# Ledger of designs, part 19: VH-VL binders against Cytochrome c oxidase assembly factor 8 (COA8)

Target 1, 167 residues: Cytochrome c oxidase assembly factor 8 (COA8), of Homo sapiens (Human) (q96il0)
Amino acid sequence: APERGAERRDTAPSGVSRFCPPRKSCHDWIGPPDKYSNLRPVHFYIPENESPLEQKLRKLRQETQEWNQQFWANQNLTFSKEKEEFIHSRLKTKGLGLRTESGQKATLNAEEMADFYKEFLSKNFQKHMYYNRDWYKRNFAITFFMGKVALERIWNKLKQKQKKRSN
Below, E stands for the ipSAE of ESMFold2; O stands for the ipSAE of OpenDDE; V2 stands for 0.75 times the mean of E and O plus 0.25 times the DockQ between their complexes.

## First folded at step 6 (VH-VL)

Design q49 (from pa23 with light chain S96D; framework fv_pabinafusp)
Fold by ESMFold2-Fast, scan of step 6:
Structure q49 (fold): chain C 167 residues (1-167), chain A 124 residues (1-124), chain B 112 residues (1-112)
Amino acid sequence: as target 1 above (167 residues)
Amino acid sequence: EVQLVQSGAEVKKPGESLKISCKGSGYSFTEYWLGWVRQMPGKGLEWMGDIYPDDSDTTYSEKFKVQVTISADKSISTAYLQWSSLKASDTAMYYCARQGWYYDTSGPFYFDYWGQGTLVTVSS
Amino acid sequence: DIVMTQTPLSLSVTPGQPASISCRSSQSLLHSDEKTYLHWYLQKPGQSPQLLIYKVSNRFSGVPDRFSGSGSGTDFTLKISRVEAEDVGVYYCSQDEHFPYTFGQGTKVEIK
């Protein structure tokens, strides 16, 4: 018999697409939209003299991006899979084939699809609420650390100015 | 905000029946698998089984399949672990834990939130 | 059943020093979806286990960035860059790739 736990996983691949930023870049690089999440990934530039605070901010931003990419890749995959299953089930119930006489993929009208969208949104309402909460929480943390990094840079600039005046 | 609250400690004699509970709050109870994990005194963690509360679909580890029954009442966001006849070897801490998952699966992933545990002591 | 073997069984760390825990599975934990279902949990004294890292390297919400996970196939590592007093406890690796789901025997981390 098949292993029950393994059967409960989606067998379709999901995840963040791999990409390569320009090798001569000395700033953050924004990639093309990921095939699965439809979000643009950011490759963060790492300065040679990155401070611990700057590193913490960068890693927080990288982790948030990975979390966000994975969430939307999985969301989009689930949506497309359940939409396809809904269409097949509804067509089977009506005794209709999966293809039209013209050979095109058979589809449901807008009113019939409204049932699916309503069910999908209702089923996933709590997950989207938790996603939004975590998204704002993560962005608040990022903004907080951006502020700390900005203050550190202002302080360093003032110290350098004072040193120049002393020399 | 996500919380799993378990019933209090139990002291039982061999042969007695027992049903302990785990109440979820702060999330959609019917959208997540809920698992049970045993920890015998001074030992590690053992997965016992899980339940999907929306339809009460259950999965059991072979070791625990005949020893316990897992159930849920989705109207009160509560899952249960039940023994018909306790043995001294059932003495352990029992944890409930939510199995996290994203939209690409209906099945288990990691245990993202855990209850505080229910200590069950079975002695004559 | 998949056997999860952790090394060391215990370690004492001076505060602020790094710590490393290894986990080996008896079979590959790579799923056909190209994800690896290996997770790390921490059980602090007198408390419930808590999720630290899921699918090899992803930190769970609220987990400090001093925790990192790595590895592939059957060999995995959890690293703590600077051990703090609140990191004391028993660390468990676990897999949910193969049924039944299993945990390692645990690694006890103590402060010197």
Scores: ipSAE 0.000, ipTM 0.445, lowest interface PAE 15.1, mean pLDDT 80

Design q5 (from pa23 with heavy chain Y102K; framework fv_pabinafusp; at its last look DockQ between E and O 0.51; V2 from the best seeds 0.00; counts 0 for: pae E 16.2 > 2)
Fold by OpenDDE, look of step 7:
Structure q5 (fold): chain C 167 residues (1-167), chain A 124 residues (1-124), chain B 112 residues (1-112)
Amino acid sequence: as target 1 above (167 residues)
Amino acid sequence: EVQLVQSGAEVKKPGESLKISCKGSGYSFTEYWLGWVRQMPGKGLEWMGDIYPDDSDTTYSEKFKVQVTISADKSISTAYLQWSSLKASDTAMYYCARQGWKYDTSGPFYFDYWGQGTLVTVSS
Amino acid sequence: DIVMTQTPLSLSVTPGQPASISCRSSQSLLHSDEKTYLHWYLQKPGQSPQLLIYKVSNRFSGVPDRFSGSGSGTDFTLKISRVEAEDVGVYYCSQSEHFPYTFGQGTKVEIK
């Protein structure tokens, strides 16, 4: 039985955006769009004396970002690959070459491409549904921890103010 | 690194208004009290008041409560000390200083980082 | 207001010799949390004040080991085990237990 070569799923390289913010920055920075996902990565600032809740929030944001980057990188790769295969298949069926007489890449018309987009969306519908569900779950968690951090800060300030009044 | 950078020296006449600034960097500006300290020429240090930049909550020494206004713009991490009408007696060095740690909820705060100072000269 | 009294107001020290500055508060600086809120600052000539010691005996980051703080209640001491040329300036004790925050008169340390 011929060993079915494990199709090396071309996983998009986890391109850690090499964007380095200025060393003296005390703010989150937004990098240029990633070449695979086309999403702009955020470099999160790590404050001195970060609380456990602040740290947890930061980690959740980072994990969610990485998850999102990976999803779209893979989705874009899949889309590009399937699009190219579709174009090649249709051109072949039409008896057309991959290049025009002028040497340009042969393209399909808008109507033919509409069929591709419809099929692609249909095929990936469930995947997008799961993505959306998970996206909401992650963002809800982030928002929840943002609230907790805000409450922690308010509480700390109130204690400090109370001490000032008692003296 | 935590830094407080103050505005430059000011020379004013009696009766003029003045607003000096202190910009914080290297830390979460909104989570620390920022105090102002006066030092008259050849004299010691006097705490004037402080502000919590997140909600602009201010506390003043009784001596300075009517004399100055402390404010902050958290969007640019900057605190301000303002006079409506300067007096010759306001001639002094003014320091901004960060007060303590954000999680030190049990005690009053010491000044752990200081600005370079702003010299204000009020002369006729 | 809490009065902070420093002694001496001026000190001339030979390099390598120890120095001691006393600070007395008009009221106890012991808080209900069992911590004492007395601090020491150094203002070098032409510079801003810098924190040396916080809460009686804790050295601030970057402060040399030759500096030490001690005391309780109303009586406090800053000690320099071996005075160096870079230690020249005005030393201030400060309290943050009572409002408003107050400073001592300052002790000028000079080298002989």
Scores: ipSAE 0.523, ipTM 0.795, lowest interface PAE 1.3, mean pLDDT 90
Fold by ESMFold2, look of step 7:
Structure q5 (fold): chain C 167 residues (1-167), chain A 124 residues (1-124), chain B 112 residues (1-112)
Amino acid sequence: as target 1 above (167 residues)
Amino acid sequence: EVQLVQSGAEVKKPGESLKISCKGSGYSFTEYWLGWVRQMPGKGLEWMGDIYPDDSDTTYSEKFKVQVTISADKSISTAYLQWSSLKASDTAMYYCARQGWKYDTSGPFYFDYWGQGTLVTVSS
Amino acid sequence: DIVMTQTPLSLSVTPGQPASISCRSSQSLLHSDEKTYLHWYLQKPGQSPQLLIYKVSNRFSGVPDRFSGSGSGTDFTLKISRVEAEDVGVYYCSQSEHFPYTFGQGTKVEIK
């Protein structure tokens, strides 16, 4: 259940196991999970001819994907950093080193770590409420524009048929 | 790059059936009407009918509606023109052509891209 | 059916000189949306037709500026300001205002 990763995007040199959709495709593509957000990016199809409304829908979906990936990448980083800070602080208060007597990294027991989880959730409660609100707003907007695109397509077909019949 | 690629030339005898194809690529196949145009040897152009591949809505010129069947398979971006029983008078070049884009408020009227043509020869 | 009549049926032009092709429809091609559905195609020797002009005067992508269309109602004209060797072929007008769609009989353009 815990999210993994650090930072939104890796800038290190890579062996280029990159996602590469076909040069031309009539369909959206879903790539592999991002290292930091653990979310799968969608590579959206851009038609040769795209209405202003279709373009707005596509851009809204792209923006929502980027926003969501940024949020979870940052949350995973914050969680990891605050967890380590909490452990370090509690060990220091106990007069203990960061290493055990066997040289392994010192940790806290489950009861002690429960305090961290409680504190982290309380500290971030409002932030996650705003995330959920914005997530619902974005999904409502996407659904609304999908409906508008569908109506536009139906209307255009009816107008084409009307011109073919009424001439 | 918009392309319409038609099946190869056919030599047939009267009474035989035939199905010729037109494969669209480089565009959203289901978002355009696709028409068929006949050109008899040494003659001009005749519109035969068209199809909207998304739902197979078809329109026929009255002259051709009993002579041919227009169909499409949108899963492979391909339209078809079919005869159940060819006649010698069906000898002609047959073109497929793409018609108006869904956001052209003028509708599916002009043919912006054409296939290379399929020559059909029917002789005894 | 709407009859599309082209004049002349054949035209021989000295290279670099202008050419003009007329097209007359048996009924008005003006639609209630105030657009006129008259189009021009060129079929070069051994090739498929290609769109030149749509809706009277709009040049299709890649069509040289020397091609222009004009007209209204029932009378239309395609002009080539300076005929080149590559312009040889048969020119067709067509209408899509009235079902079924129809083409003119064609105008063969040759270089002298």
Scores: ipSAE 0.000, ipTM 0.499, lowest interface PAE 16.2, mean pLDDT 81
Fold by ESMFold2-Fast, scan of step 6:
Structure q5 (fold): chain C 167 residues (1-167), chain A 124 residues (1-124), chain B 112 residues (1-112)
Amino acid sequence: as target 1 above (167 residues)
Amino acid sequence: EVQLVQSGAEVKKPGESLKISCKGSGYSFTEYWLGWVRQMPGKGLEWMGDIYPDDSDTTYSEKFKVQVTISADKSISTAYLQWSSLKASDTAMYYCARQGWKYDTSGPFYFDYWGQGTLVTVSS
Amino acid sequence: DIVMTQTPLSLSVTPGQPASISCRSSQSLLHSDEKTYLHWYLQKPGQSPQLLIYKVSNRFSGVPDRFSGSGSGTDFTLKISRVEAEDVGVYYCSQSEHFPYTFGQGTKVEIK
C-alpha cells in the first residue's frame, strides 16, 4: 500500500534533523528550503559588540523572516488542500476514481489545472495585496535601519583609528 | 566563537630571520586592532605593537620599532610578527591578542581574546 | 611610559578567604568619554593571559561574580571574595589610556 497515511501522520519532521547552522560562522547562514513555505531560512549572525541599533535591525529582519515563512507556509498548505479538492471534484464529475489501476494518484492535465490556478489566484487576490503592502512596509523599515547601521559602523571605525593615533 | 591560533614553537640561531603568525577566526578580522605581547621567561607582559588589518596601519612601542615588523594579510585573516636578524635576547613567549571595543567606546582598547602563544628560542 | 605598580607582588591565600590586589598608575587613566581605561588580566600556570575585568569594574564574559574591580584616577583594586583553587596564577593590571600600553609587574596568587 502507498505511504499516503504515513504522510498525513508525519506532517512534522519526526526523527529528522532540524535546521542547524555551523557554529563558527561569522556570517549569516542560509538553510535548505523549508518543507512548508519552500523558502530558505536565514540564521542571523550576532556580532560580539552588537549595538542597540544593530540589534534592532537584526530583530526586525528576524521578525520579517518569521512573518514571511508563516504566510507562505499557510498559503502553500491552503493551495495543496484546495488543489486536491479540485482534482477530486473534477475526477468525480468525469466518473473516474481517485487512483489509477496501478494505484497511482490520478491527475488532471495542464489545461484542466489552469482553471484551478486562475480560481485560486482570483480568490486570494486581497490576501496577496495585503501581503505585498506589508512586505513593502517591512522592507522600507529594514532599508532605513540598514542606512543608520552603516553610518554608525563608519563612525565607529573612525573613532577606533583616531584614538589609537592620539595616544 | 572568537579564536586566535598562533604558529608553532621555533628554535633559531642568532642572526637568522623568523616570521610567526596569528590567525583570527569567529569575528570580522578587519574591524579589530591586533596586538603582539612579549613575555620573557619568568617575566611579565610587554606590549610590542599592533596592527589594524583593514589598512595594515601599525603602531609600535619605541623599544620594539627597530627590532620587529608587524604585518597582516586580511584575505586569510592572519597577522605576522617578523625579525630580520634574531638575537639571544629575543628568546620569549610571544602572544597575539585582539583589542576589543564596544559601540560606546572611544578607545583605547582592552585585550579580550588571546592566542595560545608562540615560544621562540634563540641560542647558539 | 606610564608606570603601573602592583602590591603585593605575591599573595598566599587559604581557600575560601578573600584576596585583594592593588594597582597604582603614574598618571590618571580617565578619558574624556568619562571612562577609565584600567583592565585586569589573569595568567594561569602554563596558559595564555585572559581578560577578567575591563574599564575598572566590568566583568568579562564568563568571569565569576566573586571577582570585582573598583577604583578611580590612579588607584585601583581587584578583589576576589572567596579564592578557589582555579584562581591561582599571576594577575596583571594594565592601562590602555596612554601610549604605549603598559602592564603592572604582576601579582602571584597561590593557595596555602
Scores: ipSAE 0.268, ipTM 0.635, lowest interface PAE 3.0, mean pLDDT 85
ESMFold2 (binder alone), look of step 7: mean pLDDT 91; pTM 0.939

Design q50 (from pa23 with light chain S96G; framework fv_pabinafusp)
Fold by ESMFold2-Fast, scan of step 6:
Structure q50 (fold): chain C 167 residues (1-167), chain A 124 residues (1-124), chain B 112 residues (1-112)
Amino acid sequence: as target 1 above (167 residues)
Amino acid sequence: EVQLVQSGAEVKKPGESLKISCKGSGYSFTEYWLGWVRQMPGKGLEWMGDIYPDDSDTTYSEKFKVQVTISADKSISTAYLQWSSLKASDTAMYYCARQGWYYDTSGPFYFDYWGQGTLVTVSS
Amino acid sequence: DIVMTQTPLSLSVTPGQPASISCRSSQSLLHSDEKTYLHWYLQKPGQSPQLLIYKVSNRFSGVPDRFSGSGSGTDFTLKISRVEAEDVGVYYCSQGEHFPYTFGQGTKVEIK
């Protein structure tokens, strides 16, 4: 829920915020939590001599981050919208106004909100189950390629060292 | 982007110890061999030795093997060249230089970026 | 050790004219990976050496196309098609094929 636009963070069409890491960084940089997804974005360091395998791993990690950011940005927006609609509906049913006499947004107590949380969880159960499945699949693939990159780096270091031997 | 910054000039007497430094920035310090090259006044370039900062593996030219020690501290991206006892003949400009490579190369074989140099003067 | 021999040792060139430097190694610089590890460096007056050409003919980042390298085995040439004032300095060939790494004695290029 962004406040009246005081923040200068922009969102991409996919719902992912932009940020910029330090220019002289030689490792991955982690930014502040995204306004919409509430997740910290990562800017990946690109080595001068990045191998095709390293590029594939980096792109996979970037794609997974984008997918994850989009999912949670959309989920949070949906939650906020449906919560507001539920509150308005319940206040109307009770014959109450949308604002208190002090001009603040009228709200429901915890017991009244329990029905909303139960309904939201129930109807989104399958969606979150599929999200978890895809999240594990993506992390398995990332782990697999991280292993391949680690082996490639060990091999490259070995090649560099062997070249130093005398004739 | 890639930069090697060396420590300042030194004036020493024979028999004194000395340790000079070379700090790398703008690249992954642990992924490249870093070499030391000597240039005596008015003379050419002589390779002294290299270090691989990730595991501090070193190689030395036979001429320099007993004269100097090369070390590195990867936590601060800095390599060092050290003498236990300086001689007047050690008077020279000392350069650190990164050894370039590509993923398809057999190993490092050329110096792609160089530090500004550290002038060491040893006089009695 | 591989001995690197440069000729000439000094060269005076009128601006805009070509220059050529020869480098000969005492042994072949061809590696089993079919690459030749012969490199060229330039040291401008009062400055650090800088890489010009690596593996015989590849220009390093930012090096003008007027610089070119050629050769094979033990005989190599660095050519400057049109020498400019900023090209003044000492040029070194170097081999990375055999430990220890060695440099040529240097060729001083001056503007006439």
Scores: ipSAE 0.201, ipTM 0.600, lowest interface PAE 3.9, mean pLDDT 84

Design q51 (from pa23 with light chain E97D; framework fv_pabinafusp)
Fold by ESMFold2-Fast, scan of step 6:
Structure q51 (fold): chain C 167 residues (1-167), chain A 124 residues (1-124), chain B 112 residues (1-112)
Amino acid sequence: as target 1 above (167 residues)
Amino acid sequence: EVQLVQSGAEVKKPGESLKISCKGSGYSFTEYWLGWVRQMPGKGLEWMGDIYPDDSDTTYSEKFKVQVTISADKSISTAYLQWSSLKASDTAMYYCARQGWYYDTSGPFYFDYWGQGTLVTVSS
Amino acid sequence: DIVMTQTPLSLSVTPGQPASISCRSSQSLLHSDEKTYLHWYLQKPGQSPQLLIYKVSNRFSGVPDRFSGSGSGTDFTLKISRVEAEDVGVYYCSQSDHFPYTFGQGTKVEIK
C-alpha cells in the first residue's frame, strides 16, 4: 500500500544560505539571495535529450552567472572593507570610539559619507565600465543563442510530428 | 524523474461511458507524443493511438478510430482516453506511454516510459 | 500492417545460462533516414512494459549490458548473456517504422 514516508527535517548549516532545487523539476529553480553578492542564483534544468546547442546555451548562462556572482561578491567585500576603514579613520580624527554607548557601530552623517561614496565610485569607475562592457557582451551572446535554440526547437517540433511516410 | 501516473481501476456495465487519465511529470509534457496501448487479459500489446499535447493533434490505429477518443489538457499535463459506449470486449489493461525522440531524428520512434496501467472491466 | 513474429513463444532457462529471442518482420524496417525502428520491451509479471533496447541495438538508460540486440532488415535477435531471476517476464519486439505500430506476440522467459 502507498504510504507517506517520514521525512527528516533539514537543518540549515551554520554558514551561508543553502538551497536545493526540486529534483523532479523540469524547469529552472531560483534560490535565495547569496550572502555575499546579494544576487539570487539560478539552478538550470538539464533536459534528458539536450542538444549540443542547448548545452552550449546552458553552459554560457551558468558561466555568466558564476562570473556575475563572483564580481559582486568581491565588489561588496571591497566596499564594506573600505567603508569601515573610512569610518574608523574619520572617527579617530574626531577623537571618537568605534562603538556607541549601546555597543552599536558608530556612524558618520550623510554629508560625511557622501565623500566616501564619491571617492569609491571614482576609484572603481574603470572596473565598473569593464564589468558593464563584459555584461553587455555576455547578454548579447546569450540572447543570440536563445534565438538559435528557439529556432532549432521549432524545426525539431515539425520534424518530430512528421509521420513515417512509408505508412 | 520522468513519470506517468494513470487513474485507478474501473468496473463498468456495457453501454456506459468512461474517461481514464494519464498525468505526466518530470519532463516537458508538450514536447512528446503520448500513446495509448491496450493489453487484453492474457494477450499481447496493441497500439491504439497517440496525441501531441501542445496542439492536441491525434493519430489513431484504424481498429480504434471509431471506438475511442484521445485528448489532452496541457495546463495540467494530463492525457485522456475516452469511450462513449463501452462493450464487454473493451475489458483490458490500458497503458499510456511516452514516445521518445532525439533532436536529430525524424518523428517519434519508441515508448521510453510507461504508466502503471488502468484496468477496465466491462461486465453485465 | 506489419506483422511481427517472435520465436520461440516460451523459454525455460537455468539461471546463469544465455537466452536468445528472434523477431521477424513481414517487411523491412529500414527507414529512408537509414535508421531501423525495431525495439524490445520487457513486461515483468504484474508490471508495465519497460523499454530494453531501441533502434535494434541501443540499450535504454539503466538496462544492464548483459542485454544486447542485433539484426537488420527483417530479422532481429535479442540476447541475454547470463539470465538472472529478475529477467523473468514476457519479451516483445516492436516496430515503429509504419503505422500502426505493431508488437510481436511475445516470448515468455521462465526460470527452470
Scores: ipSAE 0.108, ipTM 0.577, lowest interface PAE 5.3, mean pLDDT 83

Design q52 (from pa23 with light chain H98E; framework fv_pabinafusp)
Fold by ESMFold2-Fast, scan of step 6:
Structure q52 (fold): chain C 167 residues (1-167), chain A 124 residues (1-124), chain B 112 residues (1-112)
Amino acid sequence: as target 1 above (167 residues)
Amino acid sequence: EVQLVQSGAEVKKPGESLKISCKGSGYSFTEYWLGWVRQMPGKGLEWMGDIYPDDSDTTYSEKFKVQVTISADKSISTAYLQWSSLKASDTAMYYCARQGWYYDTSGPFYFDYWGQGTLVTVSS
Amino acid sequence: DIVMTQTPLSLSVTPGQPASISCRSSQSLLHSDEKTYLHWYLQKPGQSPQLLIYKVSNRFSGVPDRFSGSGSGTDFTLKISRVEAEDVGVYYCSQSEEFPYTFGQGTKVEIK
């Protein structure tokens, strides 16, 4: 079953806190960081009575997560590849081997690596700007639908109680 | 997934008090009405009443409203059925059951998940 | 109170044969929202009741398609197309249109 989130503390009738709290109801599972994106995936719990609006919100959140995971997996892969190519090129230009005398992979100092980071950020500026814009748009849409779901939930709660009182 | 776990069987004498429990898990306890149903030995089912755990709002069958008290503690996802003074006629199996609803229903109208039952025997 | 009346009270069926249980309410179970609040429960020997059919004809999660419900107003039917050994038990119809919620007296289904 999916890993459950945080647990709450319960207080006994005497006012004493319980240190072994009961488990929460079914909820979303948060996994370990992805190997490529370094982001924690969320596996969304699908309730039996999910409304079409709740389903739309869940799908939007899932799609946004997939988009985000793919962006950072690709970005990290590109960063690693270009970093290795830059280090290799600079060491070759200096007439140095790719490995140290100890057999470890040779590296550049902080000053030399600063050139790579500046170039990488500059090269990817537009990409990062478009990512931020899309991230904002996606989060705005998610927040909007979260508000709609919250209102629907309140309305359904009221309908349940009204049926009891009017019958 | 959704589970309702009830307290164990009870053997009591007439005049004694009793409180039995029903613990919900696998769902949002505060979003569903929880009902109590009695089944006397060899007889059918009788609805006693129900509770909405989020605010402890209750509805009782007229037959049972002075005989029992229904309560809930939402912090531990548990509902209770309580007698101040038991009678031999209270001997029965008592079930708790969740009242199901979907986004398209106008309210809670059916018992979708049931506890295993608590047998209460009242004799001298 | 709305009175729920089931017929027959007991039924003995050869495995694989169909079974039919009728339920009649003393008042219409049709609500102003155009839904009918009649439900069917099964209590297997030594077990808690379980939901089979809600709002006349909707099968609950995990209920085999050999179970079907039909009816309107005050007359309802539960049908089992091919009875299996696991279908033995007492079947109850119930209404939730008006308080108090009421149940039929039950129909005991046994295998020949």
Scores: ipSAE 0.099, ipTM 0.590, lowest interface PAE 5.7, mean pLDDT 83

Design q53 (from pa23 with light chain H98D; framework fv_pabinafusp)
Fold by ESMFold2-Fast, scan of step 6:
Structure q53 (fold): chain C 167 residues (1-167), chain A 124 residues (1-124), chain B 112 residues (1-112)
Amino acid sequence: as target 1 above (167 residues)
Amino acid sequence: EVQLVQSGAEVKKPGESLKISCKGSGYSFTEYWLGWVRQMPGKGLEWMGDIYPDDSDTTYSEKFKVQVTISADKSISTAYLQWSSLKASDTAMYYCARQGWYYDTSGPFYFDYWGQGTLVTVSS
Amino acid sequence: DIVMTQTPLSLSVTPGQPASISCRSSQSLLHSDEKTYLHWYLQKPGQSPQLLIYKVSNRFSGVPDRFSGSGSGTDFTLKISRVEAEDVGVYYCSQSEDFPYTFGQGTKVEIK
């Protein structure tokens, strides 16, 4: 059966970009950076004999990826919007137009932009703190289940070999 | 999806060496035992032996232990069946086949996928 | 070695009629895990063997439901409820309970 693009999302601004891995992938595939989140999506390979534990791990990793993509897509959009508003506000305060006499987009100097970055980080500190907390929790859970899957695989290999030698 | 592709037919003289191959694809090659089965012209099936590609652990049928060597190269997902000196009695179709199992079982069960076979003809 | 004996060795069937093949092992195929390691393979003319039924009664992926397996201990049966032209070939029973793995001598099924 061919791959049917189940990990694909339509072109919603806050959503993950369409990602189409090779049809007969035998391992996980890493795509190009998403234009909104700037993170590389991973398409997870589904093994022929996937155990319930392996399925749980895969779904956890897929859900964590979606959560992570959404968070950073939203943060990048918010950053861009607020940056543009800040620049426009400062240029208006200085009595300057939005474009230079040469027709280029008017900009602020590095010192003025530093004020924006400081305010943005301060304003979003708690949001990023909660993101980091949840990110660590999710990665801990993923690492734990990866360990359980690895032990299950090792145990099953040992059982396969032991039965071979014992029969 | 799961495929085992074997090397082409061989025509050899008695005393010559031969190595035939079986390449697995569409599954985790190192997770399954891979067996070799002989079928002499007009006869039934005989199990020769198996290999576990992850560590090259082998099991042979007593009848074939001295006649052949089974090996694998897991970096290219390929198993091999080799003779140091062929005899006319080695004329047969040779199949490779994967031993199927599920994660909660204690050992291999059955040959679930088979290669297309390699015909080996040994004549003077 | 466990010896697998099939009967009959040859069977000619009118299309749409049922067929039955018996397999007897020289010793029990029941493992300590309470599973019986008896399997059925079909080799169509000019083709590789293919798995039909594993562990007595489980149909392999893509195998039509007109194929069924039954039995226990040392006596096993493969039944085809309605034989079709595509079912011609040699049927083998096999055991993987003990080494060496062994096959029956085969039953050739032909259409009348």
Scores: ipSAE 0.000, ipTM 0.484, lowest interface PAE 17.3, mean pLDDT 81

